VH-VL binders against q0atu2. Designs and how they scored, part 67

Target 1, 119 residues: q0atu2
Amino acid sequence: MLDKKARIRTSREYRNVFEKGKRLSGRFLIIYYVENALDNNRFGFITNKKIGMAVIRNRIKRQLRAIVREYQGQVKNKHDIVLVARAGIGKSSFEGMEKDYIAIMKKAGLFARNANKID

## First folded at step 21 (VH-VL)

Design mm25
Fold by OpenDDE, fold request of step 22:
Structure mm25 (fold): chain C 119 residues (1-119), chain A 122 residues (1-122), chain B 111 residues (1-111)
Amino acid sequence: as target 1 above (119 residues)
Amino acid sequence: QVQLVQSGAEVKKPGASVKVSCKASGYTFTSYDINWVRQATGQGLEWMGWMNPDSGDTGYAQKFQGRVTMTRNTSISTAYMELSSLRSEDTAVYYCARDSGYDSGTFYFDYWGQGTTVTVSS
Amino acid sequence: QSVLTQPPSVSAAPGQKVTISCSGSSSNIGADYVSWYQQLPGTAPKLLIYDDNKRPSGIPDRFSGSKSGTSATLGITGLQTGDEADYYCGTWDSSLSAGYVFGGGTKLTVL
């Protein structure tokens, strides 16, 4: 699990990201990202009902957290980043989800180091 | 088979705009970004930007920001690249290309259009 | 001028081996996979190598790619006259302005 200080937890924090941040869509994910005034990154996760049943939403959320945790060391600091799962993500593999995350994070210019998945 | 078919050659005056089209077929159009790359005569390849056909999101090379607009019409699986305020230096062959970013997490262009020659001259 | 540096030209006789270098930095070649493209005269570029060393279907195994640090290399063995073309390396650059970058291109002449 992500460190407490690396998590977006309050509604106000989420609103700030949505209102002031930039938005990019991948195949399975949408990310909202904005610079923060901290020395660390914070991540938020949203899986709404369009994803599917609660069991599916919870699974997706766990997978996204795992992906973010895996690559957090390569992400540029001082950002709040919210991941929103898209409807099609329920039918994607973990690997597909991971690749999508990598792609959109690259397009957002949020990776500071090599974050490519090694097959 | 995957195919990208671009619009025909264009001749423009300086200061004008040009809009090149790229029709995709043989795959799900909205599943892959379309990139635009140009090549001046006798010169190398120059990346211009990417466009996500599903969301319409774009990312442009800094050199072209403010002058380039990449759009799409999903109903006809067609991507567009419009370049404004044309100058002689914009004379080049313009290519659309599909990248595999979402499939692999890495960006490379696996299919290319045939190219569109844009000539800017007085 | 190009973000990635390639030799302007290389040449060799048929049957020989040639290598084309591509030099970058920690924000591009050092940070992401390299792709290579072949452009025959008067044609659109064609993907030759992706992910540093992988060949798309249809590309013969006499084409190879490798990467070390911030440099990549394209190798061509058993050179054929039909290999005469321009070759470009490319990769994603994770600098402040994230985007794809190409090398300046290398003209391969088959003697």
Scores: ipSAE 0.906, ipTM 0.953, lowest interface PAE 0.6, mean pLDDT 95
Fold by ESMFold2, look of step 21:
Structure mm25 (fold): chain C 119 residues (1-119), chain A 122 residues (1-122), chain B 111 residues (1-111)
Amino acid sequence: as target 1 above (119 residues)
Amino acid sequence: QVQLVQSGAEVKKPGASVKVSCKASGYTFTSYDINWVRQATGQGLEWMGWMNPDSGDTGYAQKFQGRVTMTRNTSISTAYMELSSLRSEDTAVYYCARDSGYDSGTFYFDYWGQGTTVTVSS
Amino acid sequence: QSVLTQPPSVSAAPGQKVTISCSGSSSNIGADYVSWYQQLPGTAPKLLIYDDNKRPSGIPDRFSGSKSGTSATLGITGLQTGDEADYYCGTWDSSLSAGYVFGGGTKLTVL
């Protein structure tokens, strides 16, 4: 589980990322990201009802949190980052989501070190 | 089978722009990013940037930021690279290449176009 | 000026072996997987090695790749005259303007 300090929690915090941040899309994910004034990163997760029923959305959120936790040490500090699940993510595997995350985080310039865990 | 076919050679004057096309076939065009790489005569490969055909998102090498525009037309599976304010130093072969990033989380170019020679002369 | 350093040229006789080095930094080779590309005279580059040491289908096993720290190596055994080409290493660089980087290239001459 992500530390409480590393969570985006309020509507105002989410709104700031969407309004001020950059956007980059992968196959299963869209990330929105903006520099923050903290000494750490914060992550938020969005799955809308178009994705599926609550059971499916909760599974996807849990998987995305696990992926973010696995690579959090590689992420350049001082960023608020929101992961938005795209339609069709329910058909992806954990490994597919992970590879997508790695690719878009690299292309966004947000990784400071090698983050690959899938060969 | 996967194929990238580029437009023909171009001759331009300094200050003009050039737009090179790259038509993809044999795979789902919107599933893989297209990168552009150039090579001046007798020189090495120089990466110019990536473009996501699904979203239209791009990332340009710093050297080309402000002069390069990468776009696509998904209905004909074609990527484009436009380079403006041309100088003699831009004389090169320009390649499009498909990257593997979303399959693997690592970036390599598994398929390349045949190259487009752009000559800038005054 | 290439971000990744390769020797400008190497040569050997047919049947021999050769290695080509690629030296980088913690923001590229030290942080990500290395690929190698072969460019035969007058042709586009072709993927030869990916993920440090893997060969795509159709690449013979006399081509090999390895990596240690911030340095990568392409090995070629059983040299053939058809191997005469330029060889480039490449990888993702995570420094300030994140992007892909190539080595300066190594011309292999088979005498």
Scores: ipSAE 0.813, ipTM 0.914, lowest interface PAE 0.9, mean pLDDT 91
Fold by ESMFold2, fold request of step 22:
Structure mm25 (fold): chain C 119 residues (1-119), chain A 122 residues (1-122), chain B 111 residues (1-111)
Amino acid sequence: as target 1 above (119 residues)
Amino acid sequence: QVQLVQSGAEVKKPGASVKVSCKASGYTFTSYDINWVRQATGQGLEWMGWMNPDSGDTGYAQKFQGRVTMTRNTSISTAYMELSSLRSEDTAVYYCARDSGYDSGTFYFDYWGQGTTVTVSS
Amino acid sequence: QSVLTQPPSVSAAPGQKVTISCSGSSSNIGADYVSWYQQLPGTAPKLLIYDDNKRPSGIPDRFSGSKSGTSATLGITGLQTGDEADYYCGTWDSSLSAGYVFGGGTKLTVL
């Protein structure tokens, strides 16, 4: 899974991304992102109750973490990135979430061929 | 079945603005981004940017930052591209095109509008 | 100054084969899928090949695509006079100003 250093953990860290960051929407996801002062990326995940019951929300979070882990080597460093699940995400497949993530990360300019090392 | 129909030709003076429309039919307009691509006479294709009709999010090629605005009206399934501070080198055919990004994670333009000729002359 | 480099023109006789190259870099062709577009005179571009080598419905199999490293190739066999057009490669570029990029175009003449 993602290392502790690669996680957005506190309310203050989340607020900074929402208040200072840019936002892009896909079909199933919204990303908020902002440059940070670190040498690495950090990821956060938000699923609200409108998505479904706890078991559904937990499944979605695990799937999004797996997608982020798979592509983390391609993400340009020095960004805090929050993935917010949209209400319709529960009807998507893992592949659908993955393609959505790839598309919005490319359009945000966050993917790079020679990714920075993962800490 | 999918169709993108653009507004008619425009003749503009330097310094003016132009707004080109692109009406979509045959698919769910909000499910695919619209891109704008231009082509000056005898030259190649030049990508200008993308616009997400659902959110209104945009991304512009650096060359057009500050001069281009891409918008939409979802109730009539229509995308718009506005280019300001026109100059003679903006004379081109402007195309709208639907991109595939959210279906595949790869970007290509599967459907194109017929093009709108914009002529900038004094 | 096109990001992707194509030969300006190619020509061949009807029935022959041509290839059109498209050279890029690790931030575009080397990292993402290539598409090809056909533009007949006076018309909008039309998608010819996507995802390096796939044909959309209605594109005959005499059009083919391939990729190796940072270079892509469009192949056209059984040339017909109706194939006279400009051909463009395109792909996503992940460099500093991330966005879509096209090659400069290749004019195909069938003689």
Scores: ipSAE 0.800, ipTM 0.908, lowest interface PAE 0.9, mean pLDDT 91
Fold by ESMFold2, fold request of step 22:
Structure mm25 (fold): chain C 119 residues (1-119), chain A 122 residues (1-122), chain B 111 residues (1-111)
Amino acid sequence: as target 1 above (119 residues)
Amino acid sequence: QVQLVQSGAEVKKPGASVKVSCKASGYTFTSYDINWVRQATGQGLEWMGWMNPDSGDTGYAQKFQGRVTMTRNTSISTAYMELSSLRSEDTAVYYCARDSGYDSGTFYFDYWGQGTTVTVSS
Amino acid sequence: QSVLTQPPSVSAAPGQKVTISCSGSSSNIGADYVSWYQQLPGTAPKLLIYDDNKRPSGIPDRFSGSKSGTSATLGITGLQTGDEADYYCGTWDSSLSAGYVFGGGTKLTVL
């Protein structure tokens, strides 16, 4: 589970990302992202009803949270990032969602150098 | 049998623009990003940017921001690269290439076009 | 002044082995997978190695790749005159202007 401080929680916070942020699309995901005034990142997750029933949407959200949690140490700080599931995501594997996330985060310039490696 | 076929050679004057096309076949065009790479005579490869044919999203190398525009027409599976305000140092072979990012999470160019020579001279 | 540094040339006789180095930083080779491209004279580049050490279909096992820290190496054994080409390393760079970067290229001469 992401820490509560690393979650976008309010409608105002989500609206700020959608109104002020940049957008990039992958195969299964769209990310919206904007710099924030904090020392940390915050993540939000959107699954609309066209994806499926609540049980399907909840499973997708859980999978996306797991992916974000796995890679959050590589994400440049001070960003609010919203992941929006695309209609076809229900057909993807966990690995497919993961690779899509990695690709769009790199193309957005949101991944940082690994601090454990020599520069 | 993935194939990328580019438009023919171009000769341009300084200050003009050029638009190179890249027609894709043998795969789902909207499933893979197209990148553009150029190579001046006797020089190395220089990455210019990527374009997502599904969304139209782009990312350009800093050197070309403000001069390059990458687009597509999905109905004919064709990507385009337009470079404006041409100078003599833009003389190069321009390649389109398909990237692997969405299959693997890593970026490499598995298929390349044949190249388009653009010559900028007075 | 390419982001990734390669020797400008290498040479060896047919049947011998060569290696081509590619030196980068923690924001590129140290953080992401390396690919290698072969460019025969007068042709487009061709993918030779991806994900540090994997060969696409049709690339003989005489070609190999490896990575250590911020350096990658292309190995070619059993050299043939047809291997005479330019070789480029490439990878994603995660620095301030995130994007793909190539090495300066290495001309292989088979004598």
Scores: ipSAE 0.823, ipTM 0.915, lowest interface PAE 0.9, mean pLDDT 91
Fold by OpenDDE, look of step 21:
Structure mm25 (fold): chain C 119 residues (1-119), chain A 122 residues (1-122), chain B 111 residues (1-111)
Amino acid sequence: as target 1 above (119 residues)
Amino acid sequence: QVQLVQSGAEVKKPGASVKVSCKASGYTFTSYDINWVRQATGQGLEWMGWMNPDSGDTGYAQKFQGRVTMTRNTSISTAYMELSSLRSEDTAVYYCARDSGYDSGTFYFDYWGQGTTVTVSS
Amino acid sequence: QSVLTQPPSVSAAPGQKVTISCSGSSSNIGADYVSWYQQLPGTAPKLLIYDDNKRPSGIPDRFSGSKSGTSATLGITGLQTGDEADYYCGTWDSSLSAGYVFGGGTKLTVL
């Protein structure tokens, strides 16, 4: 599981990202990202009702956390990043989500090195 | 089959703007980013930027920031690249190219337009 | 000047093997997958190799790609006269401004 200090947890933290951050859309994800004053990155996850039932939303959130955790070491430091699941994500594979995340993060310039090294 | 068909050649004066179109067919237009690449005569390929046809999001090469605008009309599956404040150095063939990044997580251009020659001269 | 470095030209006789190098840095070739493009005279570029070593459908297996560290290589065996073209490497660069970058291109002449 993603470290607690690597999570956006409060409504105020989320609002800060949405108000001050940049936005980019992928196929299955939208990311909001902004620099923070910390020594680490923090991630937030949003899966709203358009995704599907609660069990589906929870599954998607778990999968997104797994993806973020996998590539956490490759993300440039000092960023707050919120992942918003798009409606079609419920029909996507884990691999599809992963590829979308990678692509969008690259376009955002948030990957530092060795991104998308999937065998 | 996937096709990208670009608009015809353009001749412009320095300081003017040019807008090149790229009509896509054979696939879901909003599912793949469109990139623009130019090539001056006898020179290499130069990446200009990407445009997400679904969201309208863009990312431009630093060299063209403030001078290039990439847009789209989804109803006709057409992407546009407008370059302003033209200079003689902007004389080149301009290509649109489809990016398979969302499918693979990697960036490569699997389909290209035929190119549009833009000539900037006094 | 191109971010990725290629030799300006290479040449070989029909049937021979040629290699085209592409040198970059840790922020591009060292960080992401490399693609190769073939551009025949007077035509638009064509995808030749993607993801370092994968061939799109329709590309013969005499074209190959490899990568090690911050360098990539395009290999062409059984050289044909129709292979005379310019070849470009490209990849995503994660430096100051994220974006795609090309090599300077290599002109392949079939003797």
Scores: ipSAE 0.902, ipTM 0.952, lowest interface PAE 0.5, mean pLDDT 95

Design mm25
Fold by OpenDDE, fold request of step 22:
Structure mm25 (fold): chain C 119 residues (1-119), chain A 122 residues (1-122), chain B 111 residues (1-111)
Amino acid sequence: as target 1 above (119 residues)
Amino acid sequence: QVQLVQSGAEVKKPGASVKVSCKASGYTFTSYDINWVRQATGQGLEWMGWMNPDSGDTGYAQKFQGRVTMTRNTSISTAYMELSSLRSEDTAVYYCARDSGYDSGTFYFDYWGQGTTVTVSS
Amino acid sequence: QSVLTQPPSVSAAPGQKVTISCSGSSSNIGADYVSWYQQLPGTAPKLLIYDDNKRPSGIPDRFSGSKSGTSATLGITGLQTGDEADYYCGTWDSSLSAGYVFGGGTKLTVL
């Protein structure tokens, strides 16, 4: 799992991102992102009941955390980023989620260097 | 078969606005971004921006920010590009193109419209 | 003026090999996959190469792409008269304002 300092943990922190951040939608993900006053990035994850049963939601959350960890080093620093899983994500492959994440992050201009998935 | 069909040629006066349409078929319209690219006569390709037909989200090149608006009508699988405050330098062929970004994580344009000629003259 | 730099023109005889270069920076070619587009006279561009070196269906293997560092190259072997066209490289740029960027284009003349 992500380091404690790299996680959005409080409702206040989430609310701040939703109120002040920008929003971009991908095929399977919605990203809210805003600059923070820290020296590191923080990530939050939201999986609601529309995705499926608790087991599915937990699986999706684990997969998204894995994706974020994989590309964490390529993300521009000093950002709070919340990933919201969309309803169709439960039927998507891990690779599909990964590609969607990459695409959205690129559109948001949040990658500092090459973050392409290599097949 | 994927197909993008654009509206016909336009002739406009300086200061006017032009709205070009791009009707998509052969695939799920809301699953792929539509990009707009223009080409002045005898010149190269110039990227204008992208539009997500599902969410309506857009991203414009800095050069066109404040002057371009990209929209869509999902019920008829049609994307629109409106350019305002036209000037002679806007005379060009305008293309819509499908983006494969959501499928691949990489951005490239795999299908193109036939182009729409926009002429701006006094 | 284009973010990516291409030679304005190249030429060769039928059957020969030509290469078209595309030079960028660490924020574009150095950071993302390169695509190539062919534009025949009076027509819309067509995707020729994607992800640096992959060919869409219908594109013959005479066309190839490669990338090294901040530069990309399009190769065309067994040149045919029908290859006479303009060729553009393009990629995603992750600089101050994220967006797609094209090269200036290269006019290929078959002698």
Scores: ipSAE 0.906, ipTM 0.953, lowest interface PAE 0.5, mean pLDDT 95

